# Ledger of designs, part 7: VH-VL binders against q5vz03

Target 1, 156 residues: q5vz03
Amino acid sequence: MVDILGERHLVTCKGATVEAEAALQNKVVALYFAAARCAPSRDFTPLLCDFYTALVAEARRPAPFEVVFVSADGSSQEMLDFMRELHGAWLALPFHDPYRHELRKRYNVTAIPKLVIVKQNGEVITNKGRKQIRERGLACFQDWVEAADIFQNFSV
Below, E stands for the ipSAE of ESMFold2; O stands for the ipSAE of OpenDDE; V2 stands for 0.75 times the mean of E and O plus 0.25 times the DockQ between their complexes.

## First folded at step 1 (VH-VL)

Design u09 (framework fv_ustekinumab; at its last look DockQ between E and O 0.65; V2 from the best seeds 0.00; counts 0 for: pae O 7.1 > 2)
Fold by ESMFold2, look of step 2:
Structure u09 (fold): chain C 156 residues (1-156), chain A 120 residues (1-120), chain B 107 residues (1-107)
Amino acid sequence: as target 1 above (156 residues)
Amino acid sequence: EVQLVQSGAEVKKPGESLKISCKGSGYSFTSYWLGWVRQMPGKGLDWIGIIYPGDSDTRYSPSFQGQVTMSVDKSITTAYLQWNSLKASDTAMYYCARLDSSWYEGFDYWGQGTLVTVSS
Amino acid sequence: DIQMTQSPSSLSASVGDRVTITCRASQGISDYLAWYQQKPEKAPKSLIYAASSLQSGVPSRFSGSGSGTDFTLTISSLQPEDFATYYCQQYYDYPLTFGQGTKLEIK
């Protein structure tokens, strides 16, 4: 993910810092644009959490999938509270990193919530991730992982 | 200058269909939710629902679910509220209003309203 | 559903008075509350958003306060053009809901 997130660090909801490339290598990456004030964001976040948990956090063989939250919150505290209350155990771009704004611009995000599924080089697999999860549940991940062209070890 | 311009007053009979419009200008139409609000004569404000023009995501008040349809034509920056079969109780003023995608400012701009009169 | 209860339903006051209107939510809504002014035959006008933030172009005699469940709109010195109906509205969760309105009348 050096092409998009470069040498940046990401954070967990507990405040731990991780290096983006190490955390995201060989994974399908979902960029999640959202904010606590936005009722549609608060409505969708639990669905995304269930999706992530089933694929990654509580799976016997975790899928190669990671979520990076890109906050549109107005304050660091509001972002943190949102993550602690509703988010899964995924990652976020730090609140004070101005790259939050560059990612919104890069992916033409004019509305939230938005879930953009990207390849390792930042190329968009789909910008309809929210709709696909709502309509197809876990089944949509197969299409994403095939498009992402990453190493897989799974039963078909 | 942000504007929401609604279609003109309508006089209809029960059972007729109707589609009223709200045209947005002076802002990025797909960056804001658009809400519809009903005000019956002499009464307060009732939220009908909201629609996001960017992807047509819609949410209706339970009181209005199945009674009206919201839609958008983003090529002409216009939202619509539609009835298949009007009732006399649909007589009211109908407003559109916008809400930013992060919901920070609430409904910040309102249309002038469309009066719908349904009488036999 | 989050019910919004305004008090009073009607209020008589004189020019120059300090006027207070309250709005109570049936559940916590943080500061996701707006106040609107509506004159007869006119669309509502946004006054306050986020409980206490003054909308652009609104006179500074209007102010809002509160968080959680209890909110207040204050007009510090009532002017002739302020006689109208006032509505609070939560935008915390679906369905979005309005208070029943407070009609501010000349005494």
Scores: ipSAE 0.031, ipTM 0.650, lowest interface PAE 6.8, mean pLDDT 88
Fold by ESMFold2-Fast, scan of step 1:
Structure u09 (fold): chain C 156 residues (1-156), chain A 120 residues (1-120), chain B 107 residues (1-107)
Amino acid sequence: as target 1 above (156 residues)
Amino acid sequence: EVQLVQSGAEVKKPGESLKISCKGSGYSFTSYWLGWVRQMPGKGLDWIGIIYPGDSDTRYSPSFQGQVTMSVDKSITTAYLQWNSLKASDTAMYYCARLDSSWYEGFDYWGQGTLVTVSS
Amino acid sequence: DIQMTQSPSSLSASVGDRVTITCRASQGISDYLAWYQQKPEKAPKSLIYAASSLQSGVPSRFSGSGSGTDFTLTISSLQPEDFATYYCQQYYDYPLTFGQGTKLEIK
């Protein structure tokens, strides 16, 4: 995802700015398209939080995984409120970054919530991340790691 | 013009299977979630569940989970609600309704309804 | 589950009247509230979303207000075509839940 987002800045749930390259290097990246006013998004976001927390926050050694929220909210304030209310400790593309619209177009996002799992070069591993997490839980992450070609670079 | 056209009324006996349909037209079928709502005679509205046509992901109300199955056929822009074994308590009007995924405007367009009558 | 309670259950009014229908949620739902109109033998029609936003094509005599737990639908000058049953619906949390309905009848 570095090849696509490397020169951009991302924001944390607390509003801090981070460099995309440093934050996403050598990780499986999930692009999360969602909005607070979308009932399916509100339903799925806690499930994604549990998934993320198990892999990154609660593991003795964090898995090479990061979520980048690409907001479909109607305003910056709605986006920030949604992040504070329901999101995990992941990253987001700033609301006013025009690349938000380019990513939606690039990954053919026609409905939300949509979770697109991508390689470092932006190639899609799966565009059905939401369904895979719901049906298989943590087991789907191993498949994503193997497909991402980072298994050889991650000390296992 | 956005339209959701539902199949005609059904009269069934307890234990029979049934599949009713909802055909969307005038919009991008995979850009919206589709919901189902039950209304028993003389009663209010009761949410059954929603389905996303793009990948068939479903979310059911706990009251209906295991009682009905939602599915879609994208090639003919049609959603289905199915029972394996009908009960008299399934007698109701069944509505399909569209849910905007980008900005939740409630169920913005509704089908005309399918009346299902289950009696011995 | 979030319970939605409407008041009154039925109301009689005359053309030209100002009509107010209320909806109460069992817990805070912010402004994640929609209103629907259902005429006899017809499917529901969307009126309002986000507690106060009017759906396209809905007459301006309809308005919604409220946030948190208490919500109101107002018809400023009742017309003959407005006699119907009105439902509120929360979309804050699953399962989606509707109020029991308020039947608006001609006096």
Scores: ipSAE 0.371, ipTM 0.802, lowest interface PAE 3.6, mean pLDDT 89
Fold by OpenDDE, look of step 2:
Structure u09 (fold): chain C 156 residues (1-156), chain A 120 residues (1-120), chain B 107 residues (1-107)
Amino acid sequence: as target 1 above (156 residues)
Amino acid sequence: EVQLVQSGAEVKKPGESLKISCKGSGYSFTSYWLGWVRQMPGKGLDWIGIIYPGDSDTRYSPSFQGQVTMSVDKSITTAYLQWNSLKASDTAMYYCARLDSSWYEGFDYWGQGTLVTVSS
Amino acid sequence: DIQMTQSPSSLSASVGDRVTITCRASQGISDYLAWYQQKPEKAPKSLIYAASSLQSGVPSRFSGSGSGTDFTLTISSLQPEDFATYYCQQYYDYPLTFGQGTKLEIK
């Protein structure tokens, strides 16, 4: 079984390089398709930030969760500015990585923002991540974890 | 060819309810945000809100929040804007417009508009 | 809310003239700005997005420039069909807001 991002390098908003295989191991992965130029993206991103912060960034016991930003920005600078301004401390596919386009096609991303929750192997758990976060908040994560069938047991 | 066709002109009295429509064709209706814009007689453009037909996700302008309701019927690729109780101040032209959400390019296609007249 | 202020509110010009319309945002909006053209009793038409990118099918005599707070729409050589009302719109943040419009009339 091949991981959806297994051999890729991801980046932080500070430009640090992170190995995707290590960073996403045994985690629920949220592929976040968005752009700074998209008002709906700017509206949703802070909500996702709070969601992520509660589960991972400031949690005593971080949840098995990671967000991978797949930018639809017009430039690497726009992407970086977007990440610095509104994003949580999650990871991103580098702007120059053509895999951005492949992921958009693979997950049928025709409109942004879109939050696709996937297993490590790329199988879709739900393509309604935005709706579920808005409607249920942190409670939706339990369903994702159960569906992911990851090694680590987690309860919200 | 992308088209947005809106329902015909409406003449109403204050207190009456109204639901106008915007039918999309020539594109994947559920894949693009659709917006509504108000233009009062002789005035400029006012953003009302946007709705994503795929899951009915909505964003309203604070000025219109609670005043109108956006909805969609995906089966007939139609979006709706409705009032429960019209006011004279609701008299205006109402436009629906498609928003390119893949690479935001603003409102790229517009309906022909629906004139709503509310008077005693 | 981000206020968009256009200048002038109206202007008269002749065919062949170079026309400039400005739009100012109450705060920085980068280049998240669109321009629209509206003729009487017609729906708005998209002209420019991202402050300077022409929509498909828009004549090259139209151009947009600016970033931050100050933006400009320019018609290099006014044509008879260009007499209309023009609106700028920001999509940097909700709520989306339009300028008050600039009516371009025949001199």
Scores: ipSAE 0.019, ipTM 0.606, lowest interface PAE 7.1, mean pLDDT 91
ESMFold2 (binder alone), look of step 2: mean pLDDT 93; pTM 0.949

Design u10 (framework fv_ustekinumab; at its last look DockQ between E and O 0.04; V2 from the best seeds 0.00; counts 0 for: pae O 11.4 > 2, placed apart)
Fold by ESMFold2, look of step 2:
Structure u10 (fold): chain C 156 residues (1-156), chain A 125 residues (1-125), chain B 107 residues (1-107)
Amino acid sequence: as target 1 above (156 residues)
Amino acid sequence: EVQLVQSGAEVKKPGESLKISCKGSGYSFTSYWLGWVRQMPGKGLDWIGIIDPSDSYTRYSPSFQGQVTMSVDKSITTAYLQWNSLKASDTAMYYCARDLGYSYGEDYYYGMDVWGQGTLVTVSS
Amino acid sequence: DIQMTQSPSSLSASVGDRVTITCRASQGISSWLAWYQQKPEKAPKSLIYAASSLQSGVPSRFSGSGSGTDFTLTISSLQPEDFATYYCQQYHSYPYTFGQGTKLEIK
C-alpha cells in the first residue's frame, strides 16, 4: 500500500491513529468516498457497515478486508459525526490530510458515494463495489479476494 | 448554464412501450445523481427514483419498482425513463432533475436544483 | 416511508403580507428538507435546501426554518409573482417524499 498511501497514518472515529501499511498489509482494501450531507451516502453507509461487520468485526475468522473512508465532508465535526452515527469499525484518512483530494483524482471519483476496491499496488479491482454489495451481498467478496495480490510481495 | 432538456410529448395506447429522454448540458453529467418525478393531472409531485450516471446505480420508490426503468448513456449525457407496457394510469407529466451529488470540483449539496421542462405522456385507447 | 404533511392546503393573501407555510414529517429528518415553487404549467423551481439555505438567485423575502419534524417556509412580503403551489420534500431517507402541496392564491 506504500505506492498509494505511502507512510501515512489512518484514524478511527475515536481518534486512535494507526500506520496505513500495518493496518492494510495483505488485505483487500476498499476506498470509500462519501459525505454526511450526501443523501445517497447516508443511504449506502449502513449497508456497507453490515457487509463489513459480517466479514470482519463479527466473523469467527475475519476476512482480509479493510475499508478506508475518504471524506468529502465540509468539516472535521461533520466527518466525525457521520462516522460515529453510521460507519462500521473501519479506518479513515484524517480530515486535514490533503491526500483525500489526491485519491479522488487518482481514481477519477466524480459522484459520491463511491466504493473502489483496490489491490495492494493500488490497481483497481472494481469501481462498482456499491452495486456489487447491493446485488450480491457477501458473495461479491470472493471475486474481490480472488483478484487481489494479497499473499505476494509487490513493487512500485 | 446548466440545462436538462427532455424529449417531446407522447401520445400512446395501453400496452405500447415508450422511452423518454433527458439530456444534460453545462455541467459534469457524472458528478450528480439524476432524479425522476411524476405529476399526474391536477395532482402533486411523486418521486420515482434516482440514478447515479457514473455507474448506473439506482434507487426506486417502492410504488415504481418494477413499473419503470431508469437508465443513462453517459457518452451523450442523456438519461432515460422507459416503460415496456404502458397503462392508462401512466398518463402524467414526467420531470427529470439534477439531484444531490458531490464533485470535488463543484462541492455542492442541494435538493433537486435544476429541472427539465417536463415530458407529457398521454396513454389512451 | 416518511410522510410529509403541509398546512394549509391553500391560502389566500394580499401583496405585502407575510405568509407562512408549514411542513411536518412523520419522523425525524434532521435538516434534510427542501422547498420548491411550481407555477401553473411550469417545472418546479428549487427555493431552499437543508431546511434554511436559500438557493442561488432566490429573493431574500423567502426563508426557511425548522429541524427534526417541523419546518416552515416564510415569504416576508408577498409579491404578485409569488402565486404558485409550494412543495416540501424530505431527502433524509428513501423514498424522498414530497408534501401534498400548498396553493398560494393572490387576492
Scores: ipSAE 0.376, ipTM 0.778, lowest interface PAE 3.3, mean pLDDT 88
Fold by ESMFold2-Fast, scan of step 1:
Structure u10 (fold): chain C 156 residues (1-156), chain A 125 residues (1-125), chain B 107 residues (1-107)
Amino acid sequence: as target 1 above (156 residues)
Amino acid sequence: EVQLVQSGAEVKKPGESLKISCKGSGYSFTSYWLGWVRQMPGKGLDWIGIIDPSDSYTRYSPSFQGQVTMSVDKSITTAYLQWNSLKASDTAMYYCARDLGYSYGEDYYYGMDVWGQGTLVTVSS
Amino acid sequence: DIQMTQSPSSLSASVGDRVTITCRASQGISSWLAWYQQKPEKAPKSLIYAASSLQSGVPSRFSGSGSGTDFTLTISSLQPEDFATYYCQQYHSYPYTFGQGTKLEIK
């Protein structure tokens, strides 16, 4: 994910730092644009958490899926509190990373929440991730894996 | 000037289909959610639901789920509210409203700040 | 669903009066409450968002206060154009819900 995240580090809800390339290698990546003070974000986040948990945390074989939260929150503390309270065990761009705004522009994110599903090279698989999860549930993930050309063979 | 302009009044019979429109102008249509509100004659406001024009993601009030369909056509900055089979109880004024503007870096909410003028729907024999 | 209850349902007042309208939520909604004004035969107009933030272009005689479950809309010195129905609305949780409205009538 050199041309999208480059040499950047990601953070966990506990504030720990992780190298982006190592964390995202050979996975379908969902870029999640949201904020704690946004009612639609508070409404959608639990649904995304259930989706993520079923694919990764509760699966016998974790699916090659990762979420990178791109915060629109007003402060670093607000972002971390939001992650601790409602998010799944996924990753985020650090609040002070200016790339938050660059990613928003690159993927034409104007309203939030937004879930953009991307390939390893940053190419968009779908920018309607929220709609697909709500209408199709876990079934939509297989389509994303096929579009992403994942090196790990994954089937449900 | 930010505006929402709704289609004109409709008079229909029970069982007929109907699609009313709400056209946005003067702002980035996909940067705001759009809500629909019903007001029955002489009554208060009832929230129908909300749609995100950027991906057509919808949330309906349980009372309206399955009764109406919200949709958008981004190419003409227009939102729609549709009934497959009207009932006399659907007689009401229907408003669209721009909802939940959000500004990155400032984190402000604005509620339903701009409203359409309303579309009166009358359903009778 | 979160129930919104306004008090009073109607109020008669004179120009120059201080008018207070209250709104109670059946559960905590933080500050995610808006106030709307609706004049006869017209669409609602946004007055206040986030419980206390005045919308651009709304006269300063309007103010909102409260958090959690109890909210108040105040008009400090009533003007002729203020006779209308006022609605509170929570946008904390889906479905969004409105109060039943308070009709402000000329004495």
Scores: ipSAE 0.518, ipTM 0.831, lowest interface PAE 2.0, mean pLDDT 88
Fold by OpenDDE, look of step 2:
Structure u10 (fold): chain C 156 residues (1-156), chain A 125 residues (1-125), chain B 107 residues (1-107)
Amino acid sequence: as target 1 above (156 residues)
Amino acid sequence: EVQLVQSGAEVKKPGESLKISCKGSGYSFTSYWLGWVRQMPGKGLDWIGIIDPSDSYTRYSPSFQGQVTMSVDKSITTAYLQWNSLKASDTAMYYCARDLGYSYGEDYYYGMDVWGQGTLVTVSS
Amino acid sequence: DIQMTQSPSSLSASVGDRVTITCRASQGISSWLAWYQQKPEKAPKSLIYAASSLQSGVPSRFSGSGSGTDFTLTISSLQPEDFATYYCQQYHSYPYTFGQGTKLEIK
């Protein structure tokens, strides 16, 4: 199975490099398209942070979930500041990675913020991740896991 | 009554192997995670790790990773902590405890609510 | 790892006193904090969970507060049976680290 992020390298808010293939293995992947200067992005990001924290950071048994931030910021520094200020402890494509633009095209991202939930192969589970989180909270994750059909013993 | 009963005190020599036990009763053994805690003489509590008895999923503290092994026998509702080669520095009281931490979709967030009486392990030449 | 720092490490107080023990996390842990009491030669006992929720059977003179990084255990009126060592523990992220403990002694 081909990974949508393949052999790409991701980064943390601390600047650490992470192998995408290893980090995203057997997980539901949320591609988060956003920017600090976008007010709706700033409003939603804390909600996503709480969602992520509940599933991954604060869970006894972390859910098979990861967020990959695809920045639409104006600069690398702006992106970093945004991540440090409001983002959860998730991953991001490096600002200078041209794959950012390809992903925006691939998933027809014409407005931000957008949260696209995908399988590892890039297949879309839902492009309404933002709406589903807002309306159903953690409950929507079970649907994503089922749709992802990943091999993992995960119960809600 | 929910309780955890641990095996008796152990006196061992460096290099010996050891497996201590913690038997749960009064509750659904596989429905709750179980943690292990070390307390060296006159010292504080050290979190060793946690195990899900239902599928033997484990998480170890980095300090104890590779040093001990947690396991369970569901058929007798018993959890185990074992060493392949004891060191003098392993001398301590070891507690098992039912750990009600948060898990997605679960309502368990009580911390360690029930503790075993502890097993004293003494390792000396 | 998340470091939990308790203060003070030891405290002397008298029966009837109001006692406060603090626990600070090296990073935000929301409310995923528990407090335990341990008496000599005994196993620890759960007092507080979720930072402020009182464990069943625990006297109401015990209370917990705080969120994020700073937490407090308070005994409103110290009783003779309360002299013990108290520990905080975060269960936000693995490993579920303990504070170093606070020994509460009789003055």
Scores: ipSAE 0.000, ipTM 0.590, lowest interface PAE 11.4, mean pLDDT 90
ESMFold2 (binder alone), look of step 2: mean pLDDT 90; pTM 0.928

Design u11 (framework fv_ustekinumab; at its last look DockQ between E and O 0.70; V2 from the best seeds 0.00; counts 0 for: pae E 6.1 > 2)
Fold by ESMFold2-Fast, scan of step 1:
Structure u11 (fold): chain C 156 residues (1-156), chain A 123 residues (1-123), chain B 107 residues (1-107)
Amino acid sequence: as target 1 above (156 residues)
Amino acid sequence: EVQLVQSGAEVKKPGESLKISCKGSGYSFTDYWLGWVRQMPGKGLDWIGIIYPGDSDTRYSPSFQGQVTMSVDKSITTAYLQWNSLKASDTAMYYCARQTDYYDWSGEYFDYWGQGTLVTVSS
Amino acid sequence: DIQMTQSPSSLSASVGDRVTITCRASQSISSYLAWYQQKPEKAPKSLIYDASSLQSGVPSRFSGSGSGTDFTLTISSLQPEDFATYYCQQSYSTPYTFGQGTKLEIK
């Protein structure tokens, strides 16, 4: 995903900006399309948070995984409130970045919530990330890492 | 024009299996969540769940989880609701309904409904 | 789960009357509420979404209002075709829940 987003800045739930290249290098990236006013999004976000926390925050070594939230919210304030309320400690494309709309089109997102798992070059590993997490939990991450052609060094 | 056409009425005995259908037309079937709603005789509406036809992901109401299975066949734009073993308490009208696309409506509700399938389970 | 309670359960009215139906959520649902009309032997029909937005093709005598926990559906001048059962539904979180319904009958 570095090949696609590397020159952009991402934001945290606290409003800080982060260089995309540094944040995403050598990681499996999940593009998360969701909105605060979407009930299935509000339902799935805590499940994604548990998945993320187990891989990144609670493991002996953080797994090579990052989430980039691509907001479908109606305003910047609504997006930031959603991140503060329900999201894990992951990253987001800034609300006013027009690339938010380009990513939606590139990955053919028509319904939300949608979780697209991508390689460093933007190639899709799976566009069924939400279903895989719900059905298999942490076990699905091993399959994503094997498909991603990245260095593996994590414990879950 | 958007239409959801459901299969005809069913009369079954307890323990039998059943699969009812809902065929969508007049819109892009894989771009909208599709919901199922039960209405028992003389009672109100109970949400069963929703399915996204694009990847077959499902979200069930806890009261229906494990009791029914939602599925789709994209090639014929048809959704299904299935029971492995019917009970008398499954006697009801079953509706399918399209959930609005978030990007166009900025909120979810059921904008188009099928005509309903009456399922009667008795000995 | 969020519980939706409608009042009254049934209401008798005459053509030309102003009718109000209320819906209460067990917790705040912002404006994530829809209203549906169901006539005997027919599927429900969407009337109002986002608490106050009128569905295209629905007569202007129908209106919705409210936010948080308290919502109302109003019919300003009742017509013969309006005698039906009305349901509210929240979409704030899953599972989606409906009110028990309000049956509007001829007086």
Scores: ipSAE 0.356, ipTM 0.787, lowest interface PAE 2.9, mean pLDDT 90
Fold by ESMFold2, look of step 3:
Structure u11 (fold): chain C 156 residues (1-156), chain A 123 residues (1-123), chain B 107 residues (1-107)
Amino acid sequence: as target 1 above (156 residues)
Amino acid sequence: EVQLVQSGAEVKKPGESLKISCKGSGYSFTDYWLGWVRQMPGKGLDWIGIIYPGDSDTRYSPSFQGQVTMSVDKSITTAYLQWNSLKASDTAMYYCARQTDYYDWSGEYFDYWGQGTLVTVSS
Amino acid sequence: DIQMTQSPSSLSASVGDRVTITCRASQSISSYLAWYQQKPEKAPKSLIYDASSLQSGVPSRFSGSGSGTDFTLTISSLQPEDFATYYCQQSYSTPYTFGQGTKLEIK
C-alpha cells in the first residue's frame, strides 16, 4: 500500500519519522480512522492492538502487516495522547498532514472507528476490518493477504 | 434540513411485542451514529444506546442490554427500537437523536432529536 | 459507568438573574461534556458541547465552563423563555450518562 502513501513520512507514537514506502512495501496495510473523543474508537483500539501484537510485535515470524492511523482528533496533543494511551506500535499520518482529509474522502469514511484494508494500489480489500477482527480474530488476516496477492508465506 | 420523525404513541399490555421507528431525512443517514434515549414520566434522560446505520454496529447501556434491540433499514433511512416482551416498567417517552460527525471537531453529542414516541404499557 | 450529578435539582429565579447549574462527574471526563435544555412536552435541545462551546443559534447569555470532574452552565441574565429542565451528559465513555436534571422555574 505504497502507491497512495509512498512519498510521505509517517510517525510513531514516540515521534520518530519513517519513510512510508520503506515501512509499507510488501505488506498488507490497514488504514485506521479514529479519534480519542470517540468512545467506540477507544473501545476498539485495544482489540486492534491485540491483533497487531499477535501478528507482528510478539510473533515468532512477524506477519507482513502494518497499521496506519489516520487521526480525526481535534489537536495534535489529543492525537498524541490517544496513541500513547491505547495504540500499538504501528504508524500514523502526521497530524498536520492535509492528506488525512484526502484519505477520509477517498475511502468515504463517514463515521469512526473505521478499519479499511487496502492493496498496494489503494483499492479496498475490505472496509469492514473492525467487524472481521471481532468475529474471526486472527483468521481474517489470511483472507486479506490472499486478496492482496502477497508473495510471502504466512500462517496464522 | 435535518429531521428525525418518530412513529406515533403506543398503548400496549405486558408481554406484547413492539417496534417503534425513527425516520431520518435531510442528511446522509448511513454517515452518523443514531441514539435512543428513554425518559420515564416525570424523570430524567436515560441513554439507551447508539447504532451506526452504515454497518449496524451497536453500543448499549448495560441496563438496556438484552431488554431492547436497535436496528436499521437503510433503504428507507429508518431506525427501530424493538421489544420482544414489554413490561409495565417500559412505560416512557422514547427519543431518537443523531450523534454529531466527529470530522467537524465538535465532539460527541446529540445535535438533532426526534419528537418522541410515548409508549404506555399497562394491564 | 460514569455517574453525573447535577446541583441543584431545582431552583427558582427572577428574570434578569444570573443562574449557575453545576455538574460533577464521578471520574475525569476531560472536556467531553454537553448541556441540553428541555422545555415541557418537548424534545431536548443542544446548548453547549465540548464543555464550553456554544451551539449555533443559542443565545450568548448561555455559557459553559469546566474540565475534569466539575462543570458549570451559566445563564448571565435569565429570560422568560429559559424556564426549562437542563441536563448535562458525558461522552467520555459509553454508556453516555446524563445528569439527573435541574429544573429551572421562573418566579
Scores: ipSAE 0.024, ipTM 0.623, lowest interface PAE 6.1, mean pLDDT 87
Fold by OpenDDE, look of step 3:
Structure u11 (fold): chain C 156 residues (1-156), chain A 123 residues (1-123), chain B 107 residues (1-107)
Amino acid sequence: as target 1 above (156 residues)
Amino acid sequence: EVQLVQSGAEVKKPGESLKISCKGSGYSFTDYWLGWVRQMPGKGLDWIGIIYPGDSDTRYSPSFQGQVTMSVDKSITTAYLQWNSLKASDTAMYYCARQTDYYDWSGEYFDYWGQGTLVTVSS
Amino acid sequence: DIQMTQSPSSLSASVGDRVTITCRASQSISSYLAWYQQKPEKAPKSLIYDASSLQSGVPSRFSGSGSGTDFTLTISSLQPEDFATYYCQQSYSTPYTFGQGTKLEIK
């Protein structure tokens, strides 16, 4: 099965480079399309951060979940500042990675923020990640995991 | 061509409910934030809020929070602004407007506007 | 909330005049500022976005400048069709807020 992020490198808010293949192995992947200049993005990002933290940081066992930020920011610095200010400890495509644009097209992202939940192969589990998190909280994650057919062994 | 067509003028009494509409066409309705703006007679523009038709995510101005309700019917690409109990102070022109997509590096602003719906509330 | 203050609230000018309208934000809004034109009994029309970008179809006599807290809309040579009310709007954060408007009248 082909990984949607393949052999690409992801970055942290601290500028560290992470291998996408290793980082996303056996995980539900949330592609987060957003930008600092987008007020709705800034409004939603903290909610996503809480969601992510609950699953990854506060759980007894880490959830098979990762967020990959696909920035629509105006510059690398703006992106970095956004990540540092409001984002959780998740990953991002580098600003200069042209794959950002490809992903936007692939998932028909015409407005931000958008949270697309996908399998590793890029198949869409749901394109309503924002709505589901907002309305159901952590309860929506169970559905994502089931849809992704990933072995579930975590506790919040 | 992008168009926002709003429902006709309304004349109501205090206490009555009202739901006005804004129909979008010429673009992917579910992929753009839609805003509502109030303009009281002879006054400036007041931002009411925005709604994302794709998932009905909403942002309200604190001044309008709880006073009005934004909603959409995606099946007919129509957005709604609703009052449960009108007040005389609700008398105003109400505009819907499409918010731009930042992906085209145009920033966030209202690029297309409806023609407005005049709401008159008087006893 | 971010307050937007326009200046002046009204002004009179003649055709051919250079007109300048200012908008001040209560805090920095970067370049997240738009200008709109509204004629009587009409919906607002977008003129400038991102502080200085001209909306498609808008005459080049219109220009916007500024960043941070102070912004300016300039009409280099006023035309008859330019007499209207102008509004600035910040989109730095919700709630979005408009300036109180500047009514440009014929002298």
Scores: ipSAE 0.399, ipTM 0.818, lowest interface PAE 1.9, mean pLDDT 92
ESMFold2 (binder alone), look of step 3: mean pLDDT 92; pTM 0.940

